# VH-VL binders against q983m5: the designs that were tried, part 34

Target 1, 189 residues: q983m5
Amino acid sequence: MVKVIASSLRKGNVVDKDGKLYVILFAENIHPGKGTPVTQLDMRRIGDGVKVSERYRTTEQVERAYVEEREHTFLYADGEGFHFMNPETYDQVAVSEAVVGDAAPYLQEGMPVQVSQFNGIAISLVLPQRATFEVVETEPTTKGQTASSSYKPAVLSNGVRTAVPPHIAPGTRVVVMTADGSYVERAKD
Key: E = the ipSAE of ESMFold2; O = the ipSAE of OpenDDE; V2 = 0.75 times the mean of E and O plus 0.25 times the DockQ between their complexes.

## First folded at step 21 (VH-VL; framework fv_nisevokitug)

Design x03 (at its last look DockQ between E and O 0.62; V2 from the best seeds 0.66)
Fold by OpenDDE, look of step 21:
Structure x03 (fold): chain C 189 residues (1-189), chain A 121 residues (1-121), chain B 108 residues (1-108)
Amino acid sequence: as target 1 above (189 residues)
Amino acid sequence: QVQLVQSGAEVKKPGSSVKVSCKASGGTFSDYAISWVRQAPGQGLEWMGSIIPTFGTANYAQKFQGRVTITADESTSTAYMELSSLRSEDTAVYYCARVGWKGWYYYMDVWGQGTLVTVSS
Amino acid sequence: SYELTQPPSVSVAPGQTARITCGANNIGSKSVHWYQQKAGQAPVLVVSSDSNRPSGIPERISGSNSGNTATLTISRVEAGDEADYYCQVWDRSSQHYVFGTGTKVTVL
């Protein structure tokens, strides 16, 4: 089995704890001003669906579960769910809305996604941490505002609401974190 | 321990559909996978697909892709297998089974009693 | 596709040992599971993960797996052991369950 540090774990990963398998629903690294950094994991136990919350030291080793992790490419979504393709085998897998969850708005055609499979069934996804979207709506900048000014509200092409620097205008492509839609930088493409 | 009880025998016409149910009792249903396996008369076992009820997603054997639909209802702890466009060669006993596993590998540790589906004109 | 080959039939006298083979390329690198199916009944898991015996399965039944052959061994065979036996693997490549062709064990 593979062990990793707790701080490296992400939503969608599957871990083995005390002989039971858990899907990570939420992961957060907490760095207190005073104290030891910790990783908060909210997990769901496979089998009975019990939800548990655990806190690890960020450097603590956690055992990954035996699930098949394969890179897939997102193709499209329809009434049956979200469809992904294995770029090596060309096999397709349908993933339910329940599994995709709040990652849905960030999925783009052609996006590489790590799919975790149990029994060949997609049970979780791991998206790239960053994704690029066009700003379709934002507030006008006031004369005199500088780059050091506070961020302004914006809406991305996928409908996600975020905050962007004052110099960002509609039509600009920006990189955001897929976890929360937070602005990272202007796209370089 | 877990028991799987399937619906009764079916007689169907070619071109029609059949939906077999598998009700779990005596244990958890949620995140465990349920597999469907069929066996034609005098033939071997053939895997059709699996579902994890909690995730509402299924994996299908390539042979049955597009013709079989596996679903589950967590509220009733029941899995379903629907096979459409039935042919005479679909005549078989259909089994549901709970999946067990060790490491990377999966097996079927609890089986339903089977459901005979007869397809004839 | 990955395929598992079994002999169609094995005949054995009471008290003797029956060996059912399951052949495939490098099957020893996989975990093989075995099922017993008596006439008119559902399959029963009798060996999991090559050599693990589920609760309730007699110790007369054992499994091994190496190279290109997995083997189910039934020692001190009884009339009640007459059944069809199937090997099975999980093929990670195709994400499919694969069953062997099945072996009919006849107790003479």
Scores: ipSAE 0.723, ipTM 0.883, lowest interface PAE 0.7, mean pLDDT 93
Fold by ESMFold2, look of step 21:
Structure x03 (fold): chain C 189 residues (1-189), chain A 121 residues (1-121), chain B 108 residues (1-108)
Amino acid sequence: as target 1 above (189 residues)
Amino acid sequence: QVQLVQSGAEVKKPGSSVKVSCKASGGTFSDYAISWVRQAPGQGLEWMGSIIPTFGTANYAQKFQGRVTITADESTSTAYMELSSLRSEDTAVYYCARVGWKGWYYYMDVWGQGTLVTVSS
Amino acid sequence: SYELTQPPSVSVAPGQTARITCGANNIGSKSVHWYQQKAGQAPVLVVSSDSNRPSGIPERISGSNSGNTATLTISRVEAGDEADYYCQVWDRSSQHYVFGTGTKVTVL
């Protein structure tokens, strides 16, 4: 264990809080124009999977555990879970649906993924920030939208619902954020 | 202090499977990995695999990949190791152990009493 | 892959010092843990992280690790020290545990 300030914590880090280990699922540093800067942490307790949300002053000291962070390549998913390969050893690691979570629809064969491991067991994944998918359906702008919005609903080839600019047609490849599916740009074909 | 209590000795025929249990008593084994280690008669210690109960997947020694399934039931604080396609060479004492760690390295700080599994025709 | 080699046996008279070695390439860069196993019993951790003694382990049992050799030292050996001793590392490359071959300590 090493003490670090709360603002240095990132997804995949493991912290010790009151003798319990937690993996960071989401970390956000909030620096308001007025008031005290804070770090918002969403964490999952190792062992029983209980999720907690905690807020720290950005300078608060937190105990961080050492974990292995290594790049793996996504292979495929099946009834046993999601399968990744260490490109150096060719060892395969199975990762449960619970650990993959909301990232599942963004995985693509051959995608490089950072895997955090504790005792050789995958406890979190970090995907590339962006990924490319085809728009398979876009919806009319009349679905409750007002004149203040230019984005329209769309469904991506991975099933994710998002919003795209009006000029995007079905069949267009688009770049989206893997964190939430938000549109970034049209893919360069 | 935490104690690990294992299920009793078993006699099995070749080709069958065995499931050994490991229950934490005097405490909780949440937040800990559980390892399984075996020892054949007159031989040394051999790591089989480890699990962190909540994540549901295990880290297996390559020798046992495909024959060992390690699981856990958080509600009963019990881990399980199932070894299939048993051979006479699988006759051994099977131990569970709680994982301790420091820095990047892991060890076994609390051991169960062991479960003798005998595989004979 | 990574193997830990121990002498098969060490014989020592009461009151003398037993030294049990655990050899591997560059083992000094790893943390070495030691277990004592008396006949018919489960292993017990006696040294962790090269030199740390768990609660209840007497000070006459100590460990060191440098270069290609880790050593468990039992000073002023007693009859109760008669046991098998195993070293163990965690291999970060393979993400596996590795146990040493074991050393039987006999107290004459």
Scores: ipSAE 0.615, ipTM 0.843, lowest interface PAE 1.3, mean pLDDT 88
ESMFold2 (binder alone), look of step 21: mean pLDDT 90; pTM 0.938

Design x04 (at its last look DockQ between E and O 0.62; V2 from the best seeds 0.68)
Fold by ESMFold2, look of step 21:
Structure x04 (fold): chain C 189 residues (1-189), chain A 121 residues (1-121), chain B 108 residues (1-108)
Amino acid sequence: as target 1 above (189 residues)
Amino acid sequence: QVQLVQSGAEVKKPGSSVKVSCKASGGTFSDYAISWVRQAPGQGLEWMGSIIPTFGTANYAQKFQGRVTITADESTSTAYMELSSLRSEDTAVYYCARVGWKGWSYYMDVWGQGTLVTVSS
Amino acid sequence: SYELTQPPSVSVAPGQTARITCGANNIGSKSVHWYQQKAGQAPVLVVSYDSNRPSGIPERISGSNSGNTATLTISRVEAGDEADYYCQVWDRSSQHYVFGTGTKVTVL
């Protein structure tokens, strides 16, 4: 264990709080126009899964545990969970639906993912920031117009609902953020 | 004090399966993980696998992959180990243990009393 | 396939010192844990992290770890120290637990 400042914590890190271990689910550093910068942490207690939400001064010291972090490649999902392979050893690791959470629709075969392990068991994963999907539902394109800030609703091939520029037609491949499905750009071939 | 209480001894026929339970008192599942270790008569300790109950997936020793299933029920604070396709060489005492942790290493700080499983025809 | 080798047995007279070794390549870079198992009982952790003694374990029991050998030392051996002793590590590369082969300590 090592003390680190709160602002250095990221999803997948494990912290010791009052003798209990927590995995970071979400971390955000907040810099208000007035007042002291704060780190917001959402965490899950290992063992019973209780979720807590805490705010720290960004410079406040927190006890961080050492956990194994390794890149894996997504293979497939089944009734036992989501299956990944270590590209160096070819060993497979199952990751539970509870750990994958809202990231599930963004997984694609062959996608590189960072997996955090405690006792050889996956406790967190981090996807690439962006992924490409086809738009399967949206309003028809507007004649004679280019992109504008008047975004329209769309449904992606993975079922995620998002908003796209008006010039995007059904069948178009788009790049989105894996964190929330927000549109980035039209996919280049 | 934390205690792990295991289910009673079982006698099984070859080819069947056995499911051993391990109940925690004092909130063992709020800490770390549960490991399963077996010991054949006159032999040493052999790790079978571990689970973090809230995540529902297990880490299995390579020797037992495909034959062992480790699960947990958070509502009852109970872990389970099921071993299928039993053979006479699976006759052993099966232990559950609470995982302790520090730094980059893990150990077993509280052990259940053990469950004797005898495989005979 | 990281393996921990222990001598099968150690015999020691009461009042003398028993030394139980646990050998493996570069074991000194790992944290070694030790368990005592008396006849008919479950194992009990007696040393963690090479040399840390859990509460309730007598100061006569100690551990060390360097190079290719970890050692559990029992000073002023008593009849109650007669047991099987196992070393154990966590192997980071395989993400597995590894137990030693076990040592039976007999008090003469």
Scores: ipSAE 0.641, ipTM 0.845, lowest interface PAE 1.2, mean pLDDT 89
Fold by OpenDDE, look of step 21:
Structure x04 (fold): chain C 189 residues (1-189), chain A 121 residues (1-121), chain B 108 residues (1-108)
Amino acid sequence: as target 1 above (189 residues)
Amino acid sequence: QVQLVQSGAEVKKPGSSVKVSCKASGGTFSDYAISWVRQAPGQGLEWMGSIIPTFGTANYAQKFQGRVTITADESTSTAYMELSSLRSEDTAVYYCARVGWKGWSYYMDVWGQGTLVTVSS
Amino acid sequence: SYELTQPPSVSVAPGQTARITCGANNIGSKSVHWYQQKAGQAPVLVVSYDSNRPSGIPERISGSNSGNTATLTISRVEAGDEADYYCQVWDRSSQHYVFGTGTKVTVL
C-alpha cells in the first residue's frame, strides 16, 4: 500500500484506516501561530457511511487505499447521475449525486476529474482545485473604491455565491476554488 | 455468516424485463459489494455487474451496458438485478454473490442459490 | 479483452491427482481465484489469491500461479470432487471480473 503525508491528502481521496476504507470529505492544513501544523480530515467510512474526524500532523504518514484512480472527463448530468468518460478507453461511468456531493456545481463539460473506483464502482471524485465561471451578478462598486477595498458579494454562472474584488463586473470570467467557491483571480482566457 | 437468498424462477417473453432480488442476512449489508453472475445452460460463468449498496452505484460489464440495472435497498438488505429487452440467449441461472477483496483483486465468497430465468416465446 | 482459458474437461481416477489449468498472458501477475460448481448448485470458492484455501475447503485442494498459467490441484480425488471448476481474476484495465471458460472434472 502507498503511504502519503497527511498534508497531501485532498477531498475525494480514499484512505485505509485500521483496515477500513474512508473517503475524505474535507481536508484542511492548519498552521497555528503557536504549535505543530496539523491536517484536519473529515472522512466517511465506505462500508457504513459513518463519519469520522481525525487530526494528523501534517507530515504524518497515512495509508492510501487500494482504489483505482483514473482521469475522466465530465460529460453531463441527468436523472441517473453524473456521467464521466475515460478519455483513453472511452468507457463511461455514472456517479451518483451522493458521491458527487457539493462538487456538483463546479463540474463543467469537458472538465478533467479524477475518479476513484472500488470494484469498478465510482466512489469518489477529485476535481481540479480551480475552475472558471462567469460572474452573473454582483453589487455595484461605490465611487472612489479602489482595488484594495473589501470584496463584494457575487453570484457565479453555476449559482455559487462568492466574493469578488470591487473591479469585477457582471460578465467577467473568474477563477474560483472548487472547494469553497472562493475567488482566486480574473480568468486569463 | 452472511447468506444470500434470491427470488424464485422466472419465465419471460422476449422483449420483456426481469427483476431478480437477492436478500442478504447474517451480516451488515452495507459493508460489502454484491455482484451478479449468470450462467446459461451448459455454459460458463459470466459477470454482469456489481454494486456497493452504500453508494447506490453499480459497475456493469460492457456486454450488458444499457440493458442491465443493478440496485440495492439498504433498508431491506436486498440487491436487485433488472435485465431488459430479454432475448432467448438470456435464458440462464442468475446468481448474486458477495464480493470479497484484498489489495487490487476481488472475488466472490458467498453465493446465492441462483435464479433461473427462462426466456421463451 | 482479457480472457482466461481452461481445458474443457479433465478426467481422473479416484485417488489420483487432478490438475486444472487456467491460462492467460502474464496471469502470474494477477491474483487467481477458483470456484467449484457441482451439478445443480451454486459456485463455491475453493481457492483465493492463487493459493489460499478458504475455511472448510479440504487440504486436498490447492492452487498455484506463475507465468502464464494458474493451476488448481486436487489430490486424492474423490467422487465428490466431480464438478465444474472456474478460475477468475479481476482485470484492473477493464474493471471487469473475468472468469475462465470452465473445466469439467470427471471422476472415472
Scores: ipSAE 0.765, ipTM 0.905, lowest interface PAE 0.7, mean pLDDT 93
ESMFold2 (binder alone), look of step 21: mean pLDDT 91; pTM 0.943

Design x05 (at its last look DockQ between E and O 0.52; V2 from the best seeds 0.00; counts 0 for: pae E 2.3 > 2)
Fold by ESMFold2, look of step 21:
Structure x05 (fold): chain C 189 residues (1-189), chain A 121 residues (1-121), chain B 108 residues (1-108)
Amino acid sequence: as target 1 above (189 residues)
Amino acid sequence: QVQLVQSGAEVKKPGSSVKVSCKASGGTFSDYAISWVRQAPGQGLEWMGSIIPTFGTANYAQKFQGRVTITADESTSTAYMELSSLRSEDTAVYYCARVGWKSWSYYMDVWGQGTLVTVSS
Amino acid sequence: SYELTQPPSVSVAPGQTARITCGANNIGSKSVHWYQQKAGQAPVLVVSSDSNRPSGIPERISGSNSGNTATLTISRVEAGDEADYYCQVWDRSSQHYVFGTGTKVTVL
């Protein structure tokens, strides 16, 4: 373990807090006009997978564990989990469904992801911020509706439910945020 | 304080499999990776693989890929190592160990007492 | 493929100093850990991260690491120091543990 200041922590880091290991899922440094700067951490306890949210002073020292962070390419999923390959060494890593979590529907064959490993075992993934999917279900385009109208429900080719502008028809390829499936724009491909 | 207690000695015939257990007590099991290391008579230590129990996936040494299966049961604080297609050269003491860590490295800070597996016809 | 080479044996008289080497290319850039294994017993961590002694390990056991050699030093050797000693690293490239070949320390 190395002690680091809380404000230096980022997604994929692993910390030891009160004898338990946590992987950082999200970190935000908050610098208010009044009061003490703080670091907000959303973490997942490695032991039981429970998500917790904690607040630290930005200068507070935290013990960090060693992790390896490397880019991998998604291959496929099966009963053993989600399989990735290091494109330089061709070594494969299986990632459990618990680690992939809500990111699972956004994975596409050949997609580059950052994989964090602790003791050679994958503990977190970072996907590209955006990915392209086809809209497979939504209301037909309505005459007179515009992009500024209320967004309508849609289902993407990966099964994710999202909202799209009224002029988007089934079969349209759209760019979405991999964090939550939110619509960004029509694909240009 | 964490203590690792392993299952008892086994005598096995060639071609069979063995499953060794490793129970953690006196500490939190779920926060640690568990490694398996074997030692043939008169030989050195040989790492076989590791698991983080809550993730259920293991990191295997290349030599044992395909023959070893490492699992864990969080509810009983027990890790398991199963070695299949046993040969006489698999006769060894099998250890489990808790992984300790530092900024760029890992080590084994608590060891089980060892389990002798003898493979003979 | 990263291999750690140790001498097979070291003989030392009581009260003298035993030095156990662990050789590999550029091992000085890695963290080296050391284990003691007495006859019939499980290994015990005696040095972590080149030179850190876990609680309960006497100050006469120490470690160093530079260049191509890590060294475990046992000063004022006692009969109870008779054991096998192993060095170990984590190999980042393979994501594997690598143990040294082992050194039997005999107290004369």
Scores: ipSAE 0.450, ipTM 0.776, lowest interface PAE 2.3, mean pLDDT 88
Fold by OpenDDE, look of step 21:
Structure x05 (fold): chain C 189 residues (1-189), chain A 121 residues (1-121), chain B 108 residues (1-108)
Amino acid sequence: as target 1 above (189 residues)
Amino acid sequence: QVQLVQSGAEVKKPGSSVKVSCKASGGTFSDYAISWVRQAPGQGLEWMGSIIPTFGTANYAQKFQGRVTITADESTSTAYMELSSLRSEDTAVYYCARVGWKSWSYYMDVWGQGTLVTVSS
Amino acid sequence: SYELTQPPSVSVAPGQTARITCGANNIGSKSVHWYQQKAGQAPVLVVSSDSNRPSGIPERISGSNSGNTATLTISRVEAGDEADYYCQVWDRSSQHYVFGTGTKVTVL
């Protein structure tokens, strides 16, 4: 068994708690102004689907479950689900929409994704924290707006709505967080 | 205690399809994996694939890729194995089994009674 | 592909010890599970990698593995032990279940 600090855990990871396996549905590190930093984990128990919510100290050790974690490359999606390929073995795995969940809009062809498998079945995914998309729609800059002014609404090429700096225009590629679509920076590609 | 009960024997023509059911009772069904294993007459055990009902996807043996479909219905606690393009060599007893696990290994700790599928002209 | 090889048959007299081998490269590093299948019946798990012996399985039945051979040992063999026995592993590389070729144990 491998133990990791709670703050390192991400959505899609699988942990062992009290001899049972849980898939992390949501993970957040909370740093209060006063108090001890904590990691909030919302998890679903494998076997009966029970959802639990737990808080750990950010530095608390959490045991990872015995699931096969392998990097795959996203290929395409169809009626059967999302298809990934192991770049080493070229084996493919289909992942259901239910498992992919809200990560779907951020999947791009060729994207490396960490796939967790139980009994050879994909039970969770971990996407790169950042992904690049083109801005296809945004509001015009208002007269007098500076680079330090408030962000404006935008729509990415994948349909995700986000907020971007005033100087970002349609056609610009931007890096966003795959967790919530938040703007990080202009793409450097 | 978990029990798996399978559908009855089938007689099929070559080229047709067969769908065998496996109903679980006496325990949870949701996220536990169900495997399908077949055994031709006088032959050994051969794994075909597995499914975790909650996740709705299956892992298949390479030999059966494209020809077998494993599904599950959580509402009825029933797993299904459908094998298409049947051949005479597909004549076998088909078993469903619940998957147990320890560390990095999986095994089958509860078995159905088996379903004989006979493929003949 | 990973393959498990078993002797096709083992004969043993009542009261004696039967040993069924399962051979594969570096199988000693793997968790090996064993199934008993009596004629006309479904397989029954008799040895698992779990520390807990399956319910109803006598202590006479045990498993061990080392090197390239896993062994199922049935001590004080009884007529009721006559069956086919299969070893099984989980192949992490292929993400496949692998069964041995099976061994028919005959009680003389």
Scores: ipSAE 0.682, ipTM 0.867, lowest interface PAE 0.7, mean pLDDT 92
ESMFold2 (binder alone), look of step 21: mean pLDDT 91; pTM 0.940

## First folded at step 22 (VH-VL; framework fv_nisevokitug)

Design y01 (at its last look DockQ between E and O 0.68; V2 from the best seeds 0.69)
Fold by ESMFold2, look of step 22:
Structure y01 (fold): chain C 189 residues (1-189), chain A 121 residues (1-121), chain B 108 residues (1-108)
Amino acid sequence: as target 1 above (189 residues)
Amino acid sequence: QVQLVQSGAEVKKPGSSVKVSCKASGGTFSEYAISWVRQAPGQGLEWMGSIIPIFGTANYAQKFQGRVTITADESTSTAYMELSSLRSEDTAVYYCARVGWKGWSYYMDVWGQGTLVTVSS
Amino acid sequence: SYELTQPPSVSVAPGQTARITCGANNIGSKSVHWYQQKAGQAPVLVVSSDSNRPSGIPERISGSNSGNTATLTISRVEAGDEADYYCQVWDRSSQHYVFGTGTKVTVL
């Protein structure tokens, strides 16, 4: 264990709180115009998987465990889980569906992913912020539609439902945020 | 105050499988990884693999990849090690151990009593 | 692969000092842990992180680690110290545990 300030914590870090280990699922630093800056942490207890949310002063010291963070590339998924390869050593790591969670539909063969390991076991993944998918279902583009109109429903090639600007037609490749599928822009490829 | 209690000794034939259990008592077993280590008669300690129950996958020693399956049930605080395609050289005492950690390193701070597995025709 | 080499045996008279070495390239950059295994028993952690002594381990058992050698030192050896001793590291490159070859300490 090393003591660190709360504002330095990010997804995949492991902390000791009251003798129990937690993996950080989400971290946000909040700097209000008045009042003390805080760090919002969503965490999962490693022992039983219980999720907790806590706020800390950004400067509050927290005990952190050392965790290996290494880039891997996604290979494939099967009935046993999701398989990644370290591009430097070619060692493979299997990651359970429970750890991959809602990120699963955004994985693409060869995608670089940051894998956090504790005792050689994958405990967290961080995908690239953005990924490109084809829109397979949405309202057809019609004359008079503007880019500033309300977003319309769409389904991406990975099955994710999202909203896109009215000028996006089926078959268009779009860049989305891997965190929630939200539209960023039309792909430039 | 955590204690690890393992299943009893087994005698197996070559080509079969063995599954050894390791149950934690007196504390929260699943706060830490559980490792499996074996020791052939008159030989040293050999790490086989480790698991953290809630993450569902194990870290296996290269030698055992493909032959060993390590699983855990966090609701019963029990870990399992299954070794398949047994050979006579798999005759050993099999230990489970709770993992401790400091800095960038890991060690085994609580050991089970061991399970003797004998493989003979 | 990273390997830890220990002498197979060490003989020591009661009251003397036993030194058990654990050798590997640049082992001083790693944390070394030591286990004692008495005949017919499970191993017991006696030193963690080079020199930390768990509760219940007598102060006459100590560890050090520098360069290419980690050493477990048992001062004022007693009959009860007769056991096999293993060093162990975590190898960050392979993400594996590595145990030493083991040393049998015999008290004469």
Scores: ipSAE 0.644, ipTM 0.851, lowest interface PAE 1.3, mean pLDDT 89
Fold by OpenDDE, look of step 22:
Structure y01 (fold): chain C 189 residues (1-189), chain A 121 residues (1-121), chain B 108 residues (1-108)
Amino acid sequence: as target 1 above (189 residues)
Amino acid sequence: QVQLVQSGAEVKKPGSSVKVSCKASGGTFSEYAISWVRQAPGQGLEWMGSIIPIFGTANYAQKFQGRVTITADESTSTAYMELSSLRSEDTAVYYCARVGWKGWSYYMDVWGQGTLVTVSS
Amino acid sequence: SYELTQPPSVSVAPGQTARITCGANNIGSKSVHWYQQKAGQAPVLVVSSDSNRPSGIPERISGSNSGNTATLTISRVEAGDEADYYCQVWDRSSQHYVFGTGTKVTVL
């Protein structure tokens, strides 16, 4: 089995703890001003769906589960779920809405996604950390405001609500984190 | 101890469909994959596909893709295998089995009693 | 496709040792499992690649694999050991379970 440091774990990764498989739902590295840095992991146990929350030292070794990670391309979603294709073999895999979870709004056609398979069954996804979307709704821009000013509410083309700098206007494409929709930068299209 | 109990024997016409059930008892259902394996008379074992109930998705053998559907109902701890467009060659005993694992070692540690499906005109 | 080849039959006298082979390219690097199937019954796991012996399986039944051959060994064969035996692997490349062709063990 492959062991990695806790701080390297990401949403969608699958770990083995005490013989049980867990999918990471949320991962955050916390560096307190005073004290030992820790990694917060929120996980879902495979088999019964139980959610657990644990903290690790950032440098603590965590065992990755024996799952097959293969790059796929997102194709489309329908009533049967989300469909991905292996760009090398052209095999397709259907992934349930339950597995995709809150990543659904960030999926775009042609997007490369890591699909984790256990026993040949897709059990988790890892999306690119960043994705680009158009701002479709936000507050009016104020002249003279700098990028360091307070962020304002916005809605992306995928329906996700986020906060953007004051200078961002509707129609602007922005890069956001796929984990939480947080603004990163203006897209360089 | 975990037991798998399958539905009874079926007699089907060519072109029809059959749906076999597999009910688990005596243990956790959702934590394990359920595989379906068939065996034609006098022949060997042939894997058809597997499902992990909690995810509701199945992995199928290429041979049966498009013709087999494997599902599971967690509330009743029951897995299902439906095979459509039946042919005489589909006459076989169909088994469900629970999959155990360690690392990359996937094995079937509990088996149902089998369901005979006979396809004849 | 990955295929596992077994001898169709093996005959053995009571008290002797039966060896059933399962051949495939580089099978020694894979986890090989074995199933026993008596007439009219469902298969039973008799050898797994993990450290745990299946419950109720005698120690006289064991598995090994190396190179291109996996072997099921049944020592001190009894009449009750007469059955069909199948090897099985998980093929990661195809994401398929693969069973051997099966071996009928006859106790003379």
Scores: ipSAE 0.741, ipTM 0.891, lowest interface PAE 0.7, mean pLDDT 93
ESMFold2 (binder alone), look of step 22: mean pLDDT 92; pTM 0.950

